# Designs tried in a protein design chat: VHH binders against q9m2c9. Part 13

Target 1, 358 residues: q9m2c9
Amino acid sequence: MACIVEDPQRAGQSNETQIALISGVPDDISKSCLARVPREYHMAMKCVSRRWRDFVCSDEMCDYRNEFNLAESWIYALCRDISGGVFLHMLNPFSSRRSWKRINDYPYIPMREGMGFAVLGKRLFVLGGCGWLEDATDEIYCYDAAMNTWFDVVPPLSTKRCYFACETLDGKIIAIGGLGLNPNAKRTWDIYDPLTRTCKSCSDVNIVPEMEDSFVMDGRIYIRGGVGGSSTAVYSASSGIWERMDDDMASGWRGPAVVVAGDLYVLDQTFGAKLTMWCKDTRMWIHIGKLSQLVMKQPCRLVSIGNSIFVIGKDCSTVVIDVENVRKNKMNGVMVCSSIPKTWDDDIDVISCKSVAI

## First folded at step 1 (VHH)

Design r14 (framework vhh_rezetamig_d1)
Fold by ESMFold2-Fast, scan of step 1:
Structure r14 (fold): chain B 358 residues (1-358), chain A 122 residues (1-122)
Amino acid sequence: as target 1 above (358 residues)
Amino acid sequence: QLQLQESGPGLVKPSETLSLTCTVSGGSISSSSYYWGWIRQPPGKGLEWIGHIYYSGSTYYNPSLENRVTISVDTSKNQFSLKLSSVTAADTAVYYCARSLRYGLTSYFDYRGQGTLVTVSS
């Protein structure tokens, strides 16, 4: 019984010569220490050495941070400027200087309408879309939030689509419905698996052509679309079956939706802007509070972090709503609001917003 | 249509630097869609990832090799190159250049060259 046999020999070069991450400390312990550094210092860490840069950018870093509950969710807004250029703004909600910051651009993403925006792990995906002179596309673009670098992802979607629902569930990106030159695209969905880099196309009569909104809750994808947003459906990824949405629940889906700690919130934009919550116990919508339309530039996007909803306006002006008290009591809560000013960049339009945990 | 072709010396002496070039035809290296990299297969062993480069010059290396590896790109010639310093007999392998669909994912090569055998011997 030798100790070498009980510690399996690692694959690779037979003679290992490596510069230690931290002098005098085993790499596994060093990695654990580096993983505990707050995300705001990760850019500075990348400047220490090539080994630190590679570790900070690695999946291993993200795995350590997730395992030890160290991951921090930051908000990324996909924006378009006056010239049609596509870029990202980023917000660190834990910073004492809460402000939107522009990410340096190397993307060659064409100006398109109806693009999908999805998050998987540390990466943001931009999928599909169409233009005035261009039919729907199947192209995919990817941004790695740990590297702060854009690159394209191939293979493309199986079907060219725009104005479709785009969600991540069970390690896959699911693109549902939308418009395209293929008439059957309207009733199909693509399951894009980043592990195999393959797309699987499925079809169902419950999928409406033009999607307006979607969300993931309790392992299911909820979609809303069609004329006036009147058509809804629910996809169960575990069974692969489309189901009917609860009619009472669907009747209150009158604006952008977000899930906070397992509860559905909707910013009802009918006759003003009202934050509402779906109460599963009573099967009723609860009114949380009203937001001034004079302060919020529509269309608004919603992102949740912890017990807070970030309401992001067209110009990146942001209202932060704490819903912890509402969630605990399930009746009436006090809506606590704070604000984050718009960016200093001229004439920005927010296309979509997502949070990325690192 | 896309073809990758390795070129460089098939014999390198111990302690010297191995230098290989990959010529890409049927596609542009100046594409935001791809990373370009090197993998090798020592005799009787599995494939080992060496590193990747983006056309902007950004690199990611195998931690076991990073102190000896330099990958560079020349977009004007549609080529990228590998330099591996301080070689030993353990560096004897078939070297492949390859196109990657995602940064750092070595199992996800769309295309690779035919490979070139490099022997490290005195």
Scores: ipSAE 0.000, ipTM 0.124, lowest interface PAE 17.8, mean pLDDT 77

Design r15 (framework vhh_rezetamig_d1)
Fold by ESMFold2-Fast, scan of step 1:
Structure r15 (fold): chain B 358 residues (1-358), chain A 124 residues (1-124)
Amino acid sequence: as target 1 above (358 residues)
Amino acid sequence: QLQLQESGPGLVKPSETLSLTCTVSGGSISSYSYYWGWIRQPPGKGLEWIGHIYYSGSTYYNPSLENRVTISVDTSKNQFSLKLSSVTAADTAVYYCAKEYSPEDLYKMGFDYRGQGTLVTVSS
């Protein structure tokens, strides 16, 4: 049950000598038809021919699906097992089966704490971190969700770092602060540009050194960190300026954060578990609803898809919350929940979660 | 199977121009989907991207090396080449040629395939 990635008999053929994508159908029409196939069948399509594999893995297909609102957001969880091995677990939240599946194609990624996890388009990045025998690393690992493979070669970060903020903004990965052997690491950030495949380092005295959480909202990166998670800062990538976070907004950031359609949600874990939303108009936190801590293993990770928040527990058990009515009315809305069961052993830990649209 | 092979002098004197050629076999360099690039790894350091070229001749260079780098392509020979001028001891590295995704693709990073590498030492 293997997909053919290379065919030696077809190697070296020019476009004019290649077989048509679909017999009797022009390639442009064939590509339009293939691009409209639901994502769950893309793996099977890659087994049909090298040309179908190349198209399914191409930006042409991804761009078409995004342009025509055909793209499907799937959730990827970066996990570690008891041996310290790292791997990806994947969820199609819109499938009738709705179950987590392990991705078996992975390089050996060393046991590390404080790694960054970021998404650019169809690609997932694992950056930095530290280990028992290593203070901090600059290594980057990249997984392509359309190819379902890891890259062999990825240029490193400019600075070795762990426990840093890692976000995507304006088509770039931004790694902010953290700890490393370089004493300047705590006051620097790296901007990884995919167009040039280069990493540029910047510095500012206002950067919080050790990061706990971060999110992107309205073209800015919000970070929380320091001892006890009490320090906050805001980075504007377009201006390159560090700003102060609203004190009232910062006071309510007491757990994992996620942005849904331009609004900030936080799972407040101070006394029990409650979902709250920041109301920009009133400058107040409003309560959405309560979650049972008995069902969810903490620490939880949050991912947003459309109008839904996915609360992913340490063991990959997942609760899905629909917040559409809350966003529109800015009052206590109807919190509709559903669950996706854990199918993996209790001996795994979820490190980070991201959604990828293909 | 696609193969990329670097060739050129293993020793270059300071202030001279380093010249390397990459020969592509088992596939065509005249592809709309890919750029053809150069990366290097100095001893004890990480990988550094140098630049790449499209089969039409369009080039993109690492800003840190831009004033010293020229990459050219010869589609008739299925080859592409690197010239790095005014070399110093800091340019001592293993040089790799690579098949890369289009740089216009904001979502694609890293290399699709690379050669085995060639060591270039800059010394008098």
Scores: ipSAE 0.000, ipTM 0.185, lowest interface PAE 19.6, mean pLDDT 76

Design r16 (framework vhh_rezetamig_d1)
Fold by ESMFold2-Fast, scan of step 1:
Structure r16 (fold): chain B 358 residues (1-358), chain A 121 residues (1-121)
Amino acid sequence: as target 1 above (358 residues)
Amino acid sequence: QLQLQESGPGLVKPSETLSLTCTVSGGSISSSSYYWGWIRQPPGKGLEWIGHIYDSGSTYYNPSLENRVTISVDTSKNQFSLKLSSVTAADTAVYYCARRGYSWGLPFDYRGQGTLVTVSS
């Protein structure tokens, strides 16, 4: 008769069981329950346990929320202050207490002009740029909105660029044209693929060198640039071909552009601020309404969420336009809008704005 | 042809305020495509950026100088100005006004000829 004595140290290792996410509940059901919690509570959930924190920060949770249409788009504004600090402001548009919040967890990001700002999945990217006494850079900084943490190491662009078009399309960041010591930068574009962590360069002689504005619509990147914003070009990602923009469409592109539910909107800031829309069927610009000049500090940035346009002023004061309802609620041609005031903080300037869905 | 010209006193006493004006010719200060600023070069040292002003009226200043610097614009005179308070001998430099906009890899598009400012009693 042999008696097998289990080693207490070995029992802890060989019979290692992971702690359940929720006591008495299978992990697959627990994950479904946690993934359905509104985004505003995700920070509190990270404090419950290490396993909850790991799941809330994971691609698994973000993918689940996207698949089941639970993802919430929050607005991130890249800002600068008088000290030369670059930082993020964040707005939850779904909150009953809508207010901008400063994100204090950031590395030192050099104050640069002509930087690109792009969103890919749950991550925000700050790319390129130049300074008064420095040439264009290839540096990239990355912020993970689910982890609320900056990445220490991000591979650079293949080409140093400033004043370039920066858009996300088909799971990739595309940086087009711009300026730099390399004279070919003006006629090249970089495609950054986060799945492969590679950056590919392409070139075309018809690229507009200096970029003023850009937007993505129907699988194409539209860019405006050159002397006085008079030059336009269209890049088709699926074919890799550069096309000429419709001249009538281009003529109405007189301010910040945003795409809402597949339609192009432009905020024309001449003679006050007015919103216009490109009608694809008639090939004409339609006047939607006027925005009160007493509310907004220029220059304004535009972000779309659902059927709403968020007009973000230089100081982060924000006006929300519900495009479907605006035609019913105009008063003397002025759009009736909701407002979100700026938070009391240092004198700041908004550089760029993007939405991140988690 | 765009030209920028600095003007102001070449000699300033310690503790006084240095005031310089940049006059822009051949172009307008009222342009959303450009911003305007000041840089200086102390004797035997490299260029030091002082600050700039955007078309929006927003200013950004060198943190080491921000408590002493004010940059302002007068669109009616097509001029912008620098005020640097409480000057010391360390503020002795050649001062340049500059425009920043789209250019072929240069840190600034146009620059004035520079004006030497000596801080001495």
Scores: ipSAE 0.000, ipTM 0.202, lowest interface PAE 17.9, mean pLDDT 77

Design r2 (framework vhh_rezetamig_d1)
Fold by ESMFold2-Fast, scan of step 1:
Structure r2 (fold): chain B 358 residues (1-358), chain A 122 residues (1-122)
Amino acid sequence: as target 1 above (358 residues)
Amino acid sequence: QLQLQESGPGLVKPSETLSLTCTVSGGSISSSSYYWGWIRQPPGKGLEWIGHIYYSGSTYYNPSLENRVTISVDTSKNQFSLKLSSVTAADTAVYYCARLEDWGSGYYFDYRGQGTLVTVSS
């Protein structure tokens, strides 16, 4: 990776003369060429010039890559170190050398319990949470994966909450229920729109108060919470109504959940570790395969990319499960597994994991 | 019902060799479908894979331990064994024997013993 700086410019200088992105090439063609460069080289490209940096970090490049199916999904793990500080690990699953890399740049973010973790476009959001000596918070922190930096200021939630459902749907972050000093927090939800920088509050009497897990499928947010994970709820964002979860579906939700190609997969951790899939047609859970608890240090987090499920253990050791054959041949398919080792750093805990497409 | 049972001294002096045996009952170790291996859990730490063996004698070891580890199999006794040389206090752990399935590029441990505590002390 090359890093070349030509007449460095201070960020925000609106009076600088426009210089061609690539000498002798029109800017529209230059942008097309730059946008087709693999994501692994984007950091090096930001070192070439301020114009290249601004384009690489822009929504224009992100939109172009999405439009032409060039976007690459990388995995980000929110971790806690032994001092209680929070930081990110990042994994490029398409690299020939698949390994976790620590992102060393982070501001002081206190480690809290029950934090929400959400992704919108190229940005990662950390929301809410509580501590032993701290009540629930409304603070939001945001990391931009294209800029590789944390934002200094992010508008807070309307309600202080911890142990709440946190999902993204239709370009918004939806934070549902949870606990807080306000006794009504458990019956409210916030819809945060980063484009308008606004947070809309809603309420309903039928919300699960303490959320343990959630997932998005078919335009709905599925929530599990309460004592022993026995309470479930379904929120339809398009209609704004609450529905009841299928009891048979709920009975099999016994661990972390992920959606792959429109199908729900759950890593059932009740007695051992089993990957199961919800069959919508029969309304039954199908056993896909059994996984070693030795490779998956609990609690585990799940992330999907394409036909692969990434099972990320507490120490960041990762099992990659290819379910393409299972999806195509439900009765006769087989799982194909591979592994990615943990980082060389000791004493880290994974809190949450998400994929970010750039 | 398949059962795996660890056996060994439980106390080992520093610099000596730790020796454990796993006895398999309710199933044959000579199966082409499975590997047989060892894992351990030091106090206050997570599980660490030590290594595993195929009934033919082919072995696979954790690179951090490979210079000290030997795993062997005795198909006539339906047993497999672990030898860990030059032990130190850091080798104090609960040791488990386990059966493995090959899931492509990964392994699944579907049965394990109840574990045996090995303390390294003078």
Scores: ipSAE 0.000, ipTM 0.100, lowest interface PAE 22.2, mean pLDDT 78

Design r3 (framework vhh_rezetamig_d1)
Fold by ESMFold2-Fast, scan of step 1:
Structure r3 (fold): chain B 358 residues (1-358), chain A 121 residues (1-121)
Amino acid sequence: as target 1 above (358 residues)
Amino acid sequence: QLQLQESGPGLVKPSETLSLTCTVSGGSISSSDYYWGWIRQPPGKGLEWIGHIYYSGSTYYNPSLENRVTISVDTSKNQFSLKLSSVTAADTAVYYCARHKYWGRSYFDYRGQGTLVTVSS
């Protein structure tokens, strides 16, 4: 695996290879026990021994937890402070004391607009972007949520781009369209494969250059952008075909979008903050409920975990909506809301949010 | 064959800035596949990653050292350098320059022989 970290400190340390994970317990049983510990304790486990740290940080533990349905999705917010510095905030939604926590292990990332933010496995990627004194970039930054560290070498995108669609599909990161000095950027997309560490570029004349929003549903990437935000496109990865979006479906895409268990939800901000759902059966948008605009600062970002939608405001103020009952009847929904307060750091703006399952 | 060689002072006074240069031979620093970085090993302790740089100039630093570290690259000379400010006795270590792979800041496939830097008045 490309995601495995080799530790050169193990070179010449023969006793490390002979030490059991848990004294008197076979390693396979020890690993099974360690992998079942709730994610909130993983940081403490890394302090027990080097072998525990290595296992907790490994793809092996992550794969085990996913296979046995033990993985927990935590929310990571890409934020900007008053100086323009970029960093991560993290939220454990399963904690009894739900609060945003700043991650201090962050490389220098320049002040950039229009960056892509993607998650693949246990890793978060920050891609592209542009600045007032910097044209579009091809740089990629990678954070490993299990190791709680940034990776040092990430090959760049094939094309410099900003304000592009950035989604994960079929184990790859797909960066579509956007702006750049190279006019080819507007009609191209990059497929970044972290397993092979390669970036493949593709092109199509129907790609909208300025992207506003995107989401993945049923193996397809849905994109909205262009002048007035009315242009849409759909990419099918399995067939490699660009499709037309249903006009009725596109007409209801009037705010940030999220997919929950195969259903599309949009926070419609046209006349207040209104959560809507696309009903595939009737091919119509249905009203789920209203959110108080007095509490939520726009622009909001949406993240789904299980049957819940996390509505994250510009200042990290978060509202949690349970849509389990909506999914069952799909015509008359009941919202169950809880809230998570903003960070105590008043100067933070949220750029993008993703969930990472470990 | 690729070779990395550290150069710089073996003794630095407390509060001064440590400056080291790494010369790369047998290969180009202008490679999209690698970062070029610095790691150190204090006497009797494990390796500590200091930071690394991509040939484009993009830098990544250990947060514990970030306020004191500057890494720069000179692609025309096939060299990269480290500056560590406000040094103390805790900065006494063997310093290595290295070529890094992107799956971890503690992973590298080539390194120099190392240079001992002692912080003492």
Scores: ipSAE 0.000, ipTM 0.108, lowest interface PAE 20.1, mean pLDDT 78

Design r4 (framework vhh_rezetamig_d1)
Fold by ESMFold2-Fast, scan of step 1:
Structure r4 (fold): chain B 358 residues (1-358), chain A 123 residues (1-123)
Amino acid sequence: as target 1 above (358 residues)
Amino acid sequence: QLQLQESGPGLVKPSETLSLTCTVSGGSISSSSYYWGWIRQPPGKGLEWIGHIYYSGSTYYNPSLENRVTISVDTSKNQFSLKLSSVTAADTAVYYCARQDYYDSSGYPFDYRGQGTLVTVSS
């Protein structure tokens, strides 16, 4: 097993002009004030001064907002259009206007199948994939949601992969299995740490080559794959080993999965759309409700924010389900639902979606 | 109400220099918030980014065009200009001037653009 250690990023001195953020106010107090401004105004704040821009785009502001529970989760969807162009859509769920906005396509992301999509802090990562003219790639693209900028250079994965499980756990991106030209790649996983810029490759016989779905719950990565989605596996971060998935739990995993407040929800897309929840106490699946297949185009992707599940259809049409009443057993047979219309161009396919807190 | 308007010759001879000017109204070019740039669309093809300029004079060019392109800004006239040297038939396109958010470098299309001007390279 080889461990690839990447050189750490060179620390350079900033040539920024040292000017007070707010005249007559210490910078620490100024920063705490600026960090409390709602995310929708951050673009306007970037226009006030270079120092305000630098602070708004900084890890310092992001860390402060996370620590004091000020961070707002916005939804980012990785999409492709009919011409094969790959781009990001963004949704602010707290805006009164509540509409999808396209993020510009620079640099151009090559059209690839089986790409991984992961979030670390304020950054979105697009990893791996394959194309008609390339078998599998190790390339990574990184978008910083606070800077609204793609990074020029991102170190690649240690292994070329497509159709793999891609999850964030314990501040690291874990890319598991998938297809590649290296025979060892099919039963390996990469742990990419952006802080140390290290990539560790591991192997296990329980990893299936092609992954269909995955989710993170209670410090574990749950994976479903293989023929007909019949194979499951659980990776435990605390032990660094593979565990067995509960057979009853696995039997109900028949569509996209999302974790809300520590509970697993699955949208069963067999013969319609049925939302179900795994009850840990009883070890049984609970039927929550049915969603209309006529309104939502499959395949759907799921993202959770607070006590809400955002069901994102193939065309970016979105339905919002509030599951707080389900958790509190206050349900009267109805779910609080709202809808967010699709973008102007409906010839798009949603590949994956994630939330980014800033 | 921001408006961008391209102006320049609609016909340029091969080997000559294409010169276009963008006049900005309803907004100031002397803004730290924006880049000002040029994009083009050849017949039957997609949009191609040419380059952009900051009001301070800092320029960024498409590497495939950088040896032929010069973008300049005149803040006193609220205008910016494109010069493309040694033109060929491949440079025939609709040329747009455009505005890009300084803090959003995620790509194009730019957030505002002019109506476009057709430039034909022919003898």
Scores: ipSAE 0.000, ipTM 0.132, lowest interface PAE 18.4, mean pLDDT 76

Design r5 (framework vhh_rezetamig_d1)
Fold by ESMFold2-Fast, scan of step 1:
Structure r5 (fold): chain B 358 residues (1-358), chain A 122 residues (1-122)
Amino acid sequence: as target 1 above (358 residues)
Amino acid sequence: QLQLQESGPGLVKPSETLSLTCTVSGGSISSRSYYWGWIRQPPGKGLEWIGHIYYSGSTYYNPSLENRVTISVDTSKNQFSLKLSSVTAADTAVYYCATDLFGEEWSYFDYRGQGTLVTVSS
């Protein structure tokens, strides 16, 4: 056939003709089979029929893939260029050719400083931020990685924010503190649920207004902010209560942080790039390895996939570190590095990076 | 109604680059509602997806062909093009340009060209 694969309609047997995902195969078996196809082929599957596309883009597809432990995490980098536009770069780490690909349409998203970047399920969210001559915004933009499309309308935040902590926890996006024309923004946080379209605003006088970095570990959001990153705070989303961070743990948080299989890793970018891990049992930082800062353009962003840490430089040049051996032996870690080159000129800046599992 | 038409050589020598162009009429290639793509059908085989491009230049390629495929768009001419490098006899097929509608109205191969036969032979 020159178009979509379809079963021919038979007028005399139309009552037996069913719109099945796969002709002659029950839908439950067909869905099981389709869910096992590697993510790299999902775009091709969307071209087979409307029913295949609907299934591939559905939550049901994601449920099957998660049940079968088949979900693949791809990396999305929120970038800006010299034109002042915002766009997404995507990296498929499972591809035979590992290369960054641009996927965003420039005209829809203005470049802002201090934007939040969050992942919820198969969707990426860009929240808040401020312009050089523009006050903080409450605008939210949403990209669906399964549909490969931007949403036209997304409900805004309850409070205009920039330079705030932005994390996902328990199926919600949590935006904490930051700066804004409203002086109370720095002492509030928003809990945004895109499924129910509810946005709750809370307040606490102990919130650090100038957020530099954050991470999620063990159901808590860890935040670093203030002058020189000297202030830390821990938010328990389930209870809504602020807790104190371990002082020894906080003292080693000297660069971007990432959690790999429940363990905290920090890239200390003072005098080169040193990867360190927080050992919960001994309450000590363990030196894992070193990368030359001459190879990586700072500031770097970190994303974890499985037992690997992806160190993404300012220009999108990427180094992959395998920490599986560190997890097996805390005292004697072995790191295997590979590299992925940038795809464009040095005039591009990476703002934030997240992984999306489909 | 939107219409697509392929143009390019009917014969390409092994190891050379296949170049095809698709001309869009009845609609704008700058439309944000569409992805523009290429599919092919080798003799006696099913359809194979090659890749898609968004008007902004964002591309998605079949992983089996990714190292050899480049799709580009020319919004000023309302055209998009396929380049397939290092061709072999296995690349002999009828090539179609096609479009997918994204957004509120989801569809598959909403429109496609008539197809153009490309034979790879010395």
Scores: ipSAE 0.000, ipTM 0.255, lowest interface PAE 17.0, mean pLDDT 77

Design r6 (framework vhh_rezetamig_d1)
Fold by ESMFold2-Fast, scan of step 1:
Structure r6 (fold): chain B 358 residues (1-358), chain A 123 residues (1-123)
Amino acid sequence: as target 1 above (358 residues)
Amino acid sequence: QLQLQESGPGLVKPSETLSLTCTVSGGSISSSSYYWGWIRQPPGKGLEWIGHIYHSGSTYYNPSLENRVTISVDTSKNQFSLKLSSVTAADTAVYYCARGPRYFSGSYLFDYRGQGTLVTVSS
């Protein structure tokens, strides 16, 4: 047996080199200049030096870009390949060469059904889920979009759950309901708060067991679940009260939902693909337009950036719809602004999509 | 070129205190952008977070271990240390020191770790 006694007073050799970020320029000015570079060049900047990499990956740069309205929202799609491997595709909507790119970091994330997908700042979270040979899990995986790396250790959820509602509200991830071997999961929600390092569990007997869809609008979490998606509820974070959803509003929620500039849009996928908007003034669903189900591979995912809706098909083929003029002039028709082809990877399936601002 | 290296005894007797030190090179532990911590992996089990320390000196510990754990920092040596008291055979594990970025104040996310050091508690 190799017993080695190490001297506890021995300091490791320090080879720290102090280098200016930009030669001849003070670091505060250099940081201001670097923070104003468009996001598409950030990967190249990380190759310039260790100090540039550290700054580009830092909270300082992200906070600066947010403060001066420089942050750019990019779309991240969590995908599965034919072998069951899990990976991310990324789309820069501001690029002249709009194309999906595979992220080359290879996490050892098991493919699970009913996983949650959430964003806090520059980080993407994959939560929970279940498998063929496993009950629901409490495992969480985290990807940092500025570092382009997965984290080694992430604390788990308080409750193992799959097929649950997963939303971000006021700097917290909220996981509501879902299924698991523990029946109590069906009646609980977890509030994951990174500031307090706690996952608080609450309960309500009216929470449906299986969640199909959810969205956040006006400080409220809307959920839909149960048999045929017939059960809806609204959680108000400010009051802590569960409310009944408007029956007319609920009746039109027949597919994935997205909020654009305070307005709710739903892609009704029951018979083809039809984009609809809830008009608060008239309290009616307005038909925006129909997308060909032959072109759009269902199930589709929706992500909003500015006044645009990105309709992402199962194969990552994407249609971009501009809805800016729909509300300003009721006579303005639906405009499909562009289409983005599917990825070069064959036989991929999109699991979930989110935007991350950096 | 960030490098983290654990040092300390590979064998500890039951009821004694385990003391490990992490030496940081290629980076400063005084940086406000990072926190520094300890994780372990018992044989045949997953990774377990022990605790971490911020540049401010604030410490956070795993509730299951908090009554036995102390993490401290020595900025003059660019080192941080772990003390785990009243050890038992259940504390036998590979111990890693690690760095985490401060995006979420109080997160347990680590982006870099050392090679690890095996600590066996003899029974």
Scores: ipSAE 0.000, ipTM 0.238, lowest interface PAE 16.1, mean pLDDT 77

